Miniprotein binders against q9bqp7. Designs and how they scored, part 73

Target 1, 240 residues: q9bqp7
Amino acid sequence: VPQNWFPIFNPERSDKPNASDPSVPLKIPLQRNVIPSVTRVLQQTMTKQQVFLLERWKQRMILELGEDGFKEYTSNVFLQGKRFHEALESILSPQETLKERDENLLKSGYIESVQHILKDVSGVRALESAVQHETLNYIGLLDCVAEYQGKLCVIDWKTSEKPKPFIQSTFDNPLQVVAYMGAMNHDTNYSFQVQCGLIVVAYKDGSPAHPHFMDAELCSQYWTKWLLRLEEYTEKKKNQ

## First folded at step 6 (miniprotein)

Design w33
Fold by ESMFold2-Fast, scan of step 6:
Structure w33 (fold): chain B 240 residues (1-240), chain A 103 residues (1-103)
Amino acid sequence: as target 1 above (240 residues)
Amino acid sequence: SERIKRLEELAKEILRLVEELEKITDDPEVLYLLDMAELLAEFALDAAKEGDLEEAEELLKWAIEWLEEAVEIVKKLGVSPEIIERLERVLEEAKRTLEELRK
């Protein structure tokens, strides 16, 4: 159990829609800060097993593709993920807020993969938006907050290639979601309560994406694990 | 030789458990944990074959830990209690076998 427990949900907030809520999704820019990001905390507190597996995966890939081939492969995976997020932000934004359209971004297999999920997404409240937990001192950049099948969720979009999934992209996804959720629920820039999460894994070949829905109970359980990781990060920082 | 054979058998047992869990769910977090457990068990099998018993034992211990995490998530996915109980029993047996081999 964490030494300094703090609740994920804010008793002062409601998950019901408010008439004063903005009609355009919020997009608060992430400001460079000395406060650690969710991804930094998770990267700095990987288990010995996770570090070992990443190193062995890297060794196998380098053996197969060569040093330059591995760099190209990983760069391409990151680029595809970035383009996927950009396409989703474009699709979910109102026409008035869309950036210059790139038709090639909208035709990827990953976008085809998520079509059935997008049919159940509505009431978008935030896109590519910064969150900060003022009490626990961490920041993050979440992908999306919207209703999925009628429930307000923090939604995290992931890309996957089979049979060679990019291991790093799947690490600690539930912890990322609940960390963003807890931060948003206590961030003064936001007025609503989020109690559910959704991780959507999209596939390059266009096969149907897998949604992993996280209800309030599951989010609470992962929140405890996130608090432990945050505590470990803080402790390690004091000793370095 | 006998210790090597038992470590190889345990590694293969863990690989079979990974295969069984893959048939139960397509949850992305579980599949990720199963991929990790599979890699650890494969590396343990290689270590045992090379006669590095200490490395094989440590890798199998980690593989079992990853599978325990996977089963905890599967419990939340609505899988029947009977299946969960069987999976937990198999994992506990694997842990006991490994403990005996480390003596």
Scores: ipSAE 0.008, ipTM 0.247, lowest interface PAE 8.9, mean pLDDT 79

Design w34
Fold by ESMFold2-Fast, scan of step 6:
Structure w34 (fold): chain B 240 residues (1-240), chain A 103 residues (1-103)
Amino acid sequence: as target 1 above (240 residues)
Amino acid sequence: SERIKRLEELAKEILRLVEELEKITDDPEVLYLLDMAELLAEFALDAAKEGDLEEAEELLKWAIEFLEEAVEIVKKLGVSPEIIERLERVLEEAKRTLEELRK
């Protein structure tokens, strides 16, 4: 059990839309500060098994591509993921100009991969938006908050290449989603409640994306694990 | 060599277990553990083909540990006891095979 327990859901909030909700999805900018990000906390608290896998993967890739080839490969994976997120933001935004500008990105395998998922996404409330947990003191930048098959979700978009995928972002995806959810539910910049998560893994070759839906119970289970990781981060920082 | 062949067979058996578990559940934590086990087994297969027996054995050990964690989670889901018993039996056999190969 975590020492500093805090609930993931806010009993004062509802997931139902109301008349005061903004007509355009929220996009709160992430401001740099000394408060740790979700990704920083997760990176600094990896398990021995995660560290072993990442080091082994890195050594294999360096052996195959060389030091410079490995740097180029990882940079390219990051860039492709960034462009995929930009394309999705444009597609889901109500602004037609952005959708037209990014039309060429619709030809990518990753975008083709997620088409069947996007058909079930509606009621977008936030895109590329910053969240901060005022009590637990962490920040994050979430991809999307929208209804998936009628349920309000924090949606996290992931890319995967079938041969030797970059595994770092897959280890803690559920923890990342619930960390954003808990922060948003207690962030004064937002007025609604999110109780579900969705991790969507898109494929470069256009193969159908895999949706991993997380209901409220599963989110609560991962929230406890996230609180333990946050506690571990705080203890490690204190003992430096 | 015979030892290389047995390590390759064990790696392929682990990959088969990953595929079977993927058909049983959509739990995101289980699927991530399975993805890690698959990656390790693939690297072990490559190591075995290159004659690096120690590395292949170490990689397979970690793959089996991830599969053990995956099965423990699956046991807590709505999966039938019959399926769980079969999975545990196959996993224990894989673990014993690896222990014998590492001696």
Scores: ipSAE 0.008, ipTM 0.278, lowest interface PAE 8.8, mean pLDDT 80
Fold by OpenDDE base, second read of step 7:
Structure w34 (fold): chain B 240 residues (1-240), chain A 103 residues (1-103)
Amino acid sequence: as target 1 above (240 residues)
Amino acid sequence: SERIKRLEELAKEILRLVEELEKITDDPEVLYLLDMAELLAEFALDAAKEGDLEEAEELLKWAIEFLEEAVEIVKKLGVSPEIIERLERVLEEAKRTLEELRK
């Protein structure tokens, strides 16, 4: 049980989106400060097993590709991910805020992969927007807040070359999503609350993306796990 | 060596167990654990081929731990007791085999 328990949901916020919700998605810039990001917390609190697996994978990749080849591979993966997120932001943004859609960004297997998910996405409230949990002292940059099949979700878009049909195959992604949810629900920059999460795994080959929907109950379960990771991080930082 | 062969066989058995578990559940947490077990078993095979038997054993140990956790979750999901008993037997055999190899 977390020592510093804090609710994921804010009882002071209504579950109903206020009719006054801005027609334009929120895009709050991430401020670089001493406050740890969700990603940093998760990275610094990986299990020994997870660290070992990642290092072994890295070593294998370096053996196969060479050091320069691995750097190139990593850079390409990063670039593909970035382009995918930029394309999604462009698609999900209102027409009036449509930056010149680089048509080339839209011609990707990943974008093709998510088309069936995008059909069920509406009511976009935030895109690439910073969240801060003032009490728990962490920050994050969420990809999207929108309605998925009529439920308001924090949506996290992921790219994969391998099928990830199960939410568990997304590693710490569920923790990331609930961390963003909890922060948003208690961030004064947001007037609404989210109760659901969605992880979408897009595939390079254009095969249908896998949506991993997280209901309020599942979010609450992962929230407890997130709090434990945050406490572990905080303890490690006190001992450094 | 006989030890290498046994480690390889154990890794293959773990991979078979992963495949069996993947057929009986769509639970995302279980599938994550299965992916970890699979990855560890694959790394164990690589380590065994490289002659690093100690690392192979450690990787297989972790793979088994992930599978144990997976089976416990699957039990809670209401999977058939007969299937669970079979899986638990295979896991126990894998654990025993690993213990024998460490000696």
Scores: ipSAE 0.023, ipTM 0.426, lowest interface PAE 4.2, mean pLDDT 86

Design w35
Fold by ESMFold2-Fast, scan of step 6:
Structure w35 (fold): chain B 240 residues (1-240), chain A 103 residues (1-103)
Amino acid sequence: as target 1 above (240 residues)
Amino acid sequence: SERIKRLEELAKEILRLVEELEKITDDPEVLYLLDMAELLAEFALDAAKEGDLEEAEELLKWAIELLEEAVEIVKKLGVSPEIIERLERVLEEAKRTLEELRK
């Protein structure tokens, strides 16, 4: 029931492979500007329930680890996630251009966790690439666009520590994926259409990662929820 | 008090539902919802023991809402209708119990 409804899919585009598409994955840099990012919109429009759950999670972690232990834990989780994304970009790139391939990154438990998923990933179209929705005025940096089991997907790589996973962004992961999808589908820097999403949760102990596949219908459902969050963000900014 | 006992029973029922749902699915979004529902139920037990009944009731309300969302996701994953109907019935009973306790 968003007031400023806009379609997630672009009728002018195809999700089928195009021979004229670049053979090298796109990597458009994210430019800072006044236009809000997907993550900022989601962070600024958390429900009272989400804020409460985040605060309770923090309280529980601080109780178990202490103040300094909690800071070290969250810093370590961030660094592990960053290294995991760097390793995946390296693995999926035809040639590493940023730096030499780091063999040590390829042997983490998280990388072992995603091996079976990576075997089903091909036709990489974009990696660590900026998207902008030119009509709805938001930006984002997506992890990966590639075929998963023959379907073109926006793929979001997540890390999790069993038994206590990192809580930030977990409830909003599907919204994040469809926000990137809708932006890419209407971004003039891209020529193809994405209709599916994939959230991959990798585990520190190397146990098999869990793929959460989102078909076009499910993406459309989450897109409506994303539009509501975007409207809330816009209203919040207008109201002082 | 009787109200404290009933809140503790409801929290334990929610914890049992979490365990049952964990056996039915490995969907990452569902598992995260279940983890949060478990935390809320544990905190509700602590609040009830400290005599903060209003906080305990609010925490259990949110736990039930998270479990309802989890069941809707599981329903779309192709779990049998019989299992879904049983889960929905238990959640409906939990919601009614909470509403009666708030009288």
Scores: ipSAE 0.008, ipTM 0.283, lowest interface PAE 8.7, mean pLDDT 80

Design w36
Fold by ESMFold2-Fast, scan of step 6:
Structure w36 (fold): chain B 240 residues (1-240), chain A 103 residues (1-103)
Amino acid sequence: as target 1 above (240 residues)
Amino acid sequence: SERIKRLEELAKEILRLVEELEKITDDPEVLYLLDMAELLAEFALDAAKEGDLEEAEELLKWAIERLEEAVEIVKKLGVSPEIIERLERVLEEAKRTLEELRK
C-alpha cells in the first residue's frame, strides 16, 4: 500500500461526450518542466533484477552483433517504432490529405499487423497528447485515447520483432497506461474520464497484433503499483 | 554435464509454458513474470556453462520467485487445471534443479 494514495478515477467526470467537447482530437504539446515524466519515473525505479536482465541482454547482443551492430540494431528498432506511431497518428487523424496517404502506409508489416484492431477503434479523442497530474506532479505523452469495441480507452501502441506478446506484456507497460489515465482524469485540459486501457503489440512480420485489454478493476490494481513506483522515485530524489 | 542439461530442459519447459498461457490469458503480469523466469533460466544456463555455479544458483532462485508469483495469479484467473498443474510441475523441477546446483 502506497503512503500517499490518490484515486485513479475522477468521480466528477463522465466517459460520455458533451456538446462542448472538441470535435477534433486533442494534441496538447508536452512542455519542458522540472516535473518528472512517466517514462523517467519507471526507468529510475527499475528493480535490481530488471536492471540486471537488461544489462545482460545488452551484453549478449553486443557479443553476437558487435558494438557497431548492436548500435545499428537498437537505432533501427527505435526508428521503426517512431515510424509506426507516426503512421498510426496519420491513419487515426480526421484530416483527408493524411488519409489519402494511408494506402501506402498499410503495406508495412506493423500496420498490416494492427489492421484488425483498428477496425474496432473509433471516436478518437486525443492523439500524441500531453497529460499532467496536477496533484501527484507527473507528466506524460500518451499515444491515443479512443473507443475500442465501444469502450473509451487509453491505447498504447507497441512494436515487437518476435510474435510473442509476453515479451511486450511487461509489468511496466500496464503501469504506463494507468499513469496516463490517472493524469488525464485529473488534468484540466481534458473534460472526460477514461476507465479502460489497451496495450496493442504489433509484429514486424505482419502477424496479427495482440490486444491486451484492461478493464476498470485491472486498471485500479495497476494504479496502486504505479503509485508505489512514483513514491519510490520521489524518495530517491530526496536522498540525493 | 548433467546440471547443464537440466537447466537447458528447464528453460525449454518454461518457454513452452509461456507459449501455452499466451493462448489462454491476456493478463500482462502473468506473461511478464513467465517471460522474466524464462530469461533468468537462460542466464542461469549461461552461468553454469561458464562454470559459475554460484551465479547460476542465484539466477535460478530469482526465476523460481517469478514462477511462484505466476502460479498464485494464474490460480485466480480460472485457467484450465491442466495448465496450473503444468506450471506447478515446472516450479517443482526448478526447485529440484536449484538443490542440485547447491551440491
Scores: ipSAE 0.016, ipTM 0.456, lowest interface PAE 6.1, mean pLDDT 80

Design w37
Fold by ESMFold2-Fast, scan of step 6:
Structure w37 (fold): chain B 240 residues (1-240), chain A 103 residues (1-103)
Amino acid sequence: as target 1 above (240 residues)
Amino acid sequence: SERIKRLEELAKEILRLVEELEKITDDPEVLYLLDMAELLAEFALDAAKEGDLEEAEELLKWAIEYLEDAVEIVKKLGVSPEIIERLERVLEEAKRTLEELRK
C-alpha cells in the first residue's frame, strides 16, 4: 500500500481574482465514466459506524413515520434537493433567462433560508461543473465556485430537516468539498486556485441557513483525510 | 452522456416500481425490501449525476435484486397472478436493460 502524498493547492496557480471575466460561469460536462467519482469513493469507504448509523436512522424514521410516510419523506427529500439546486443555479447564473413560470421554486423555504448567505456571494466562476484530478484519477461535479465575503470558495449547498436525514452526507461533507477543490486546482480546464470551502445548510422551514466556512488550513487537514479515503478505495478495488 | 441518461431513467423506473408495490401490500418484510430498493435507486441517481456509471450500475443491480425478493414474497400474499406477471415482466425488462448498459 504505497502512499502518494499530493498537495491540495497548486503552486503554479494564483488565488488572486481577475474581476473582468467572472460574469460567465463555467459549466464543464462530465468527461469519463470509468474514473471513480467523489461520491463513489466516499460511499465505498464508509466506516462500519457510518453504515450502522445510516441503518439506525432509517429504522427510527420508519418507526416515526410508518412505511408509507418514510417513502414519501425520502422521495420529498430528493425532489426538494433537486429543486433547491436548480433554483440556486438559476439565481446565481448571470444569463438573462426569464424565470417567470418557476416563481414557486424561488420562494421555497430553502431559498428563503439562504437569502442572507446569497447577499455575500459574488464573482461566480463555476456552476454545476465537472472537475477531474488528472494525477489522482477521480472526478466530481461541484455545485458552485464563487466569492463568499471576498474569498473564493468551493460552495456546497445542502438541505436539512432537523434532524439531518442522511448521516453519510453529513459526516463526509468537508471531504466532498476538499476533494472537489483539489481536483479543480489540478484540472487543466480551470486556471484559478481555490483555497477555501463553504458548506451551506439550508432549512425547510425557512429558518436562517448555517454557513460552515473552511479556511485554507482546515481544507488542508480534510484533504489529508480525503487522500486516506481514496487510498482505501483503491485497495478495496484491487481485491474481491 | 447517453449512458448517464439511460441509468437515470432506469433508476426512476425502479422508483416507480417501488411506489406501485407499496400500494399492493403492507407486509413489513416487503416494505423493508422496498425501502432498501428506493434508497439504492436514489444513491444511483447521485452517482449518475457525478458521471460514475460503474457505481450507478452496481447500485441499480442491488436495487433490482431487492425488488425481485419483494415480488417473490408478494406472490405468497394472495396478490392476483395478473399483477404478479406484469411486475415480473417489468423487472426482467429492467434487468435486461441494466445488463445491456453494463456490457
Scores: ipSAE 0.008, ipTM 0.121, lowest interface PAE 11.3, mean pLDDT 78

Design w38
Fold by ESMFold2-Fast, scan of step 6:
Structure w38 (fold): chain B 240 residues (1-240), chain A 103 residues (1-103)
Amino acid sequence: as target 1 above (240 residues)
Amino acid sequence: SERIKRLEELAKEILRLVEELEKITDDPEVLYLLDMAELLAEFALDAAKEGDLEEAEELLKWAIEYLELAVEIVKKLGVSPEIIERLERVLEEAKRTLEELRK
């Protein structure tokens, strides 16, 4: 159990939409660098096993591709991820973005991979939007908040090359999702409650994406693990 | 050559288990653990092919640890006994492969 436990859900908020909610998805820019981000907390609290595996993966890739080849590969993975997120933001935005869409962004194998998931996504509330937990003092930038099969979810879009996912994208994804969820539920810039998560892993070759749905119970379980990671980060910061 | 063949078979069996379990469960931890075990087994195979048996042993030891964790979690998920038995058999093969590498 974490020493400073805090609830993931806000009992003062409803998961049902109100007529007063914005009709345009929220896109609040990430403005604070002093307060740690979700990704920083997770990176700074990796286990020895995670660090060892990441180092082995890097050395293996460097042996295979050379140092310049590894740089190119890594840059391309990040670029593909960025383009994928840009395309999804464009697709999910209801406001006149269709006329400005780059057709080349929409033709990627990753976009083909998620088509069947997108058919079940509606009621978009936020896209590429900043969240802050004022009490627990962390910030994040979430990909999407929308209804998936009728349930309001924090949705995280991931790219992966078959058969293996990028090593960094696998372990901490559920923690990332619930950290964003808990922050949003207690962030005054938002009025609604999110209780579910969805991690979507899209594939470069266009193979069907894998949706990993997280119900409220599972989110609560991962929230406890996130609080422990946040506590570990805070302890490390005190010793600096 | 026999060590390399065993590592190849092990990596393929772990990959098949990942694909089968993806059809049954969406538990991110189990899938992560099996993906890591598969990745480590492939790295062990590559190290063995390059003649680095010490690195192959270290990587396979890590793969076994991930497989052991996956077995424990899968048992708690209410998955069929057949799948649990198959995962346990793969774990046993990994341990036998490690013993072969040590000699």
Scores: ipSAE 0.009, ipTM 0.164, lowest interface PAE 9.3, mean pLDDT 78
Fold by OpenDDE base, second read of step 7:
Structure w38 (fold): chain B 240 residues (1-240), chain A 103 residues (1-103)
Amino acid sequence: as target 1 above (240 residues)
Amino acid sequence: SERIKRLEELAKEILRLVEELEKITDDPEVLYLLDMAELLAEFALDAAKEGDLEEAEELLKWAIEYLELAVEIVKKLGVSPEIIERLERVLEEAKRTLEELRK
């Protein structure tokens, strides 16, 4: 049980979107501060075993691709991920803010992969927007807040070359999503609350993306796990 | 032992390099690589304190590899050549130090 329990949901915020649907999605810039990011907390609280497994995977990839090949692979994965997020931001942004859609950004297998998900996405409230949890003292940059199938969600877009049909295969992504939810729900920059999460795994080959929907109950379960990771991080930093 | 001290110094150098790279990039994926390097360097310090020098060396090797990837990506993102050259020098020195310790 977390020592410093804090609710994921803010009882002071109504679940009803205030009628002022901002015509424009929020884009709050991330302020570099001494405050740890969600990703930093998650990474630094990985177990030695998890790190070892990742490194074994890396070494295997290096053996298969060579060192230069692996560097190229990593760079390409990075670039593709970045382009994918940029393309999604462009797609989900209001048309008036659309800089000339680089048509090349839209011709990715990842964009094709998520098309069926995008059909169910509406009411975009935030895109690439910073969240801060003032009490728990962490920050994050969330990809998207929108309605998915009529439910307001924090949406996290992921790229993968391998199928991830189960939420368990998304590693710490559920923790990331709920961390963003909890921060947003208590961030004064946001007037609304989210109760659901969505992880979308997009595929390079254009095969249909896997949506991993997280209801309020599942979010609450992962929130407890997130709090434990945050406490572990905080303790680790006090001992350094 | 002198070996433990040198491993600890190398780990600290890697951590400094991480901090320097964190100042020049906001790219989330690069930051991920840096966080992995940081984590591995911290684990190396723990391993060294525990007397597992082989594990410490391996962890530092991996940390350096993550830093190499980070520097390469940052270079492609158009960071100042002068900064990159400095970082590459520090990284090469770290690699040499590790090689000397393995020996």
Scores: ipSAE 0.210, ipTM 0.626, lowest interface PAE 2.6, mean pLDDT 87

Design w39
Fold by ESMFold2-Fast, scan of step 6:
Structure w39 (fold): chain B 240 residues (1-240), chain A 103 residues (1-103)
Amino acid sequence: as target 1 above (240 residues)
Amino acid sequence: SERIKRLEELAKEILRLVEELEKITDDPEVLYLLDMAELLAEFALDAAKEGDLEEAEELLKWAIEYLEYAVEIVKKLGVSPEIIERLERVLEEAKRTLEELRK
C-alpha cells in the first residue's frame, strides 16, 4: 500500500442533493501553480511498459505520416478533442445557455457516438471545473459531474479514431477519474460527494460510444493506485 | 502468406483470452496487464497484415508474457482450479505455436 494513505470519500459529505447545492453547474477556473496537476503526475510516472508502447506508437505514426505529418496529426487530434469537450459542455449546460450553442459543434461523429449515453445523463453539478485536494496538494480540471442512470459520477469524455482506444488514452483514465473524485470530495468549493466514475469513449466514425462505469469499490481500488503514482511523483521531485 | 494467417489467428486467440480474463476479475493490476496484452496483440495483428513477421512475433511474445503474469495473479485470488488449468493450457499452446512459427 502507499506510505501516506488518505481516503477517497469524505465521511462528512453525502451524495444526496441538498438545498445549498447550486442551481447552475459549477465552473471554477483552473489556476496554474507550483502544485502538480493530475495529468502532470501521471505523465511523470508512466511505467516502462507505457513508455515503450508510446514510443512504438510514435515510431509507427512517423513512419506512416513523416515527421511533419505526425506533428500535424497530433495537433489535429488535440483540436478535435477540444471541440468535442466544447460541444458537450454546450449540450449539458442549462436551457438558458442552449440558445447559444453553435450548430457546427453538434455535427461531429463524436457527438453522434455519445447520443445514447447523453440520454441517461441528468442533474449536472459541474462542467469543466477545477478541483484541488487540500491535503494531498494536487489539482485537476474535470470534464463533468452529473447523474448517469441515477448515480452521481465524475464523467470523463474521451475520443478515439479506432473502435478500441489505445493505452495512452485508456490506461490512466481510471486514475484521472478517481484523482478528480478524491480532490472534489475534499475541496471546500464543493458540497457534495461523488462515489462513482464514468469513462465514455466516443468514436470518430459515429459508432456507439463505449461507457466504462466505475462503482465505489472499483474507484477505491484505482484510488490506491493513484496514491502510489502521487507518491512516486513526490519521490522523483525530491531527487531532481 | 500462410505464416501471416497463423500469426493473425494467434493474435485473435490472445484477444479472446483477454476478454475471458476480463470476465473473471476486476482486480486493477490484472486489468492493467490485460490492457497491455490487448494493445500488444492489436499491434501484432497490424504488423502481420503489413508483412512484418519479426515484429508481429516479438509483440505476440510480449503479449503472452503479460497474460502469464495476469494468470499468476488471478491464481492467487482464488479462482477455480479448473479455470486456471484451462487458461494455463491455452497459454502454453499459444507459446508452443509461436515457437514453431519463429523457426
Scores: ipSAE 0.007, ipTM 0.187, lowest interface PAE 10.2, mean pLDDT 78

Design w4
Fold by ESMFold2-Fast, scan of step 6:
Structure w4 (fold): chain B 240 residues (1-240), chain A 103 residues (1-103)
Amino acid sequence: as target 1 above (240 residues)
Amino acid sequence: SERIKRLEELAKEILRLVEELRKITDDPEVLYLLDMAELLAEFALDAAKEGDLEEAEELLKWAIEYLEEAVEIVKKLGVSPEIIERLERVLEEAKRTLEELRK
């Protein structure tokens, strides 16, 4: 049990749309701060087993690909992920004209992979937007907040290279989603409440993406685990 | 030699259990735990083949720990109690096999 428990949902917030809400998705810029990011907290609280596995995976990849090959592989994975997020932001943003979109950016295996998911996404409220939990003192940059099959969700877009996903693409994803959710629900830059999460794993070869929906109860369970990770991070920082 | 063979057999059994669990659920946390267990078991198999028995034993111990966590989550997903009991029995047998090999 976390020592400093705090609720994920804000009782002062409504999930119903407000007429005064902006018509365009919010995009609050992420400002560099001494306040830790969600990704930093998760990276600094990995178990010894997780750290060992990451190091062993890295050693094995270097043995098979060489140092230059490993660097090229990891750089390519990172760049493809970045381009995928840029394409999704473009697709989900209100367009001024069709000509302003990069048509080639919209034609990738990853984008093909998520087409069936995107058909169920509407009512976009935020894109590539910063969140801050003022009470728990952490920040994050979330991908998307939109309705998925009628439910307002924090949506996290992930890329995976088949036959297996890159190890970093699958671990701690549910914790990341609920951390963003809890921050947004208590961030004064936002007026609405999110109670659901969605992790979408897209594939480079265009095979159908896998949606992992998280209802309010599941989000609450992962929120408790996130609070424990945050507590561990804070304790480690004090002992530096 | 016999100890190496037994460690290799245990690693392969763990890999089979991972594959079985992948068919039961799409839960992202379970899939993560299964990825970790699979990687650990593969490294344990390599360590055993190279004669590094201490490393193989430690890696298999960690793989079993991840699988135990995965089964606890799967229990909450409405899977048949009979399937859960079988999975727990296989894991308990794996733990006993590993403990005997460490003696």
Scores: ipSAE 0.016, ipTM 0.429, lowest interface PAE 6.7, mean pLDDT 81
Fold by OpenDDE base, second read of step 7:
Structure w4 (fold): chain B 240 residues (1-240), chain A 103 residues (1-103)
Amino acid sequence: as target 1 above (240 residues)
Amino acid sequence: SERIKRLEELAKEILRLVEELRKITDDPEVLYLLDMAELLAEFALDAAKEGDLEEAEELLKWAIEYLEEAVEIVKKLGVSPEIIERLERVLEEAKRTLEELRK
């Protein structure tokens, strides 16, 4: 049990989105502060096994591609991910922001991959928006808050070259999603609450993306795991 | 060396166990654990080929730990007791083999 237990859901916020659907998705800028990001917490609290696997993978890739080739590969992966997120932001943004749609951004296998998911996405509340949990002292940048199949979700878009048909194959992504949920639910910049998460794994070849829906129960389970990771991070920082 | 061969054989056995578990469940949590075990076993094979026997042993240990957790979950999912017993036997044998190789 986490020593510093805090609820993922805010009892002071109604589960019903207040009828004032902001006509425009929220885009709160991320303020660089001494406050750790969700990503930083997760990266610094990886298990020895996870660290080992990643390092071995990296070494293998360097052996195959060379150091410069690996740098290029990493840069390309990053760029593809960035372009995918930019394209999604453009698609999910209200029509008035559509004027800047680079048609080239929309012609990607990843965008093709998520088309069937996008059909079920509506009521976009936030895009690329910062969240802060003031009590637990962490920040994050969430990709999207929207309704998926009529349920308000924090949506996290991922790119993969390999099939990830199962939520568990997404590693710490469920922790990231619930961390964003918990922060948003307690961030004063947001007037609504989310109870569900969605991880969407998009594929480069345009094959149908895998949606990993997280109900409130599953979110609560991962929230406990997140709190433990956050405590571990905090302890490690005190000992440095 | 005989030790390298035994480590390779153990890694292959773990991979076979992963394949067997994949056939009996579609549980996402189990499949994650299986993916981790598979990756670790593959890296153990690589380490063994490179002559890093200590690393291979550690990787196989972790692979077995993931498989133990996987089997426990599968057991809770109501898989046939006969299948579970078989899997547990194979896993126990793998553990014993690893312990013998560490000596």
Scores: ipSAE 0.022, ipTM 0.458, lowest interface PAE 4.2, mean pLDDT 87

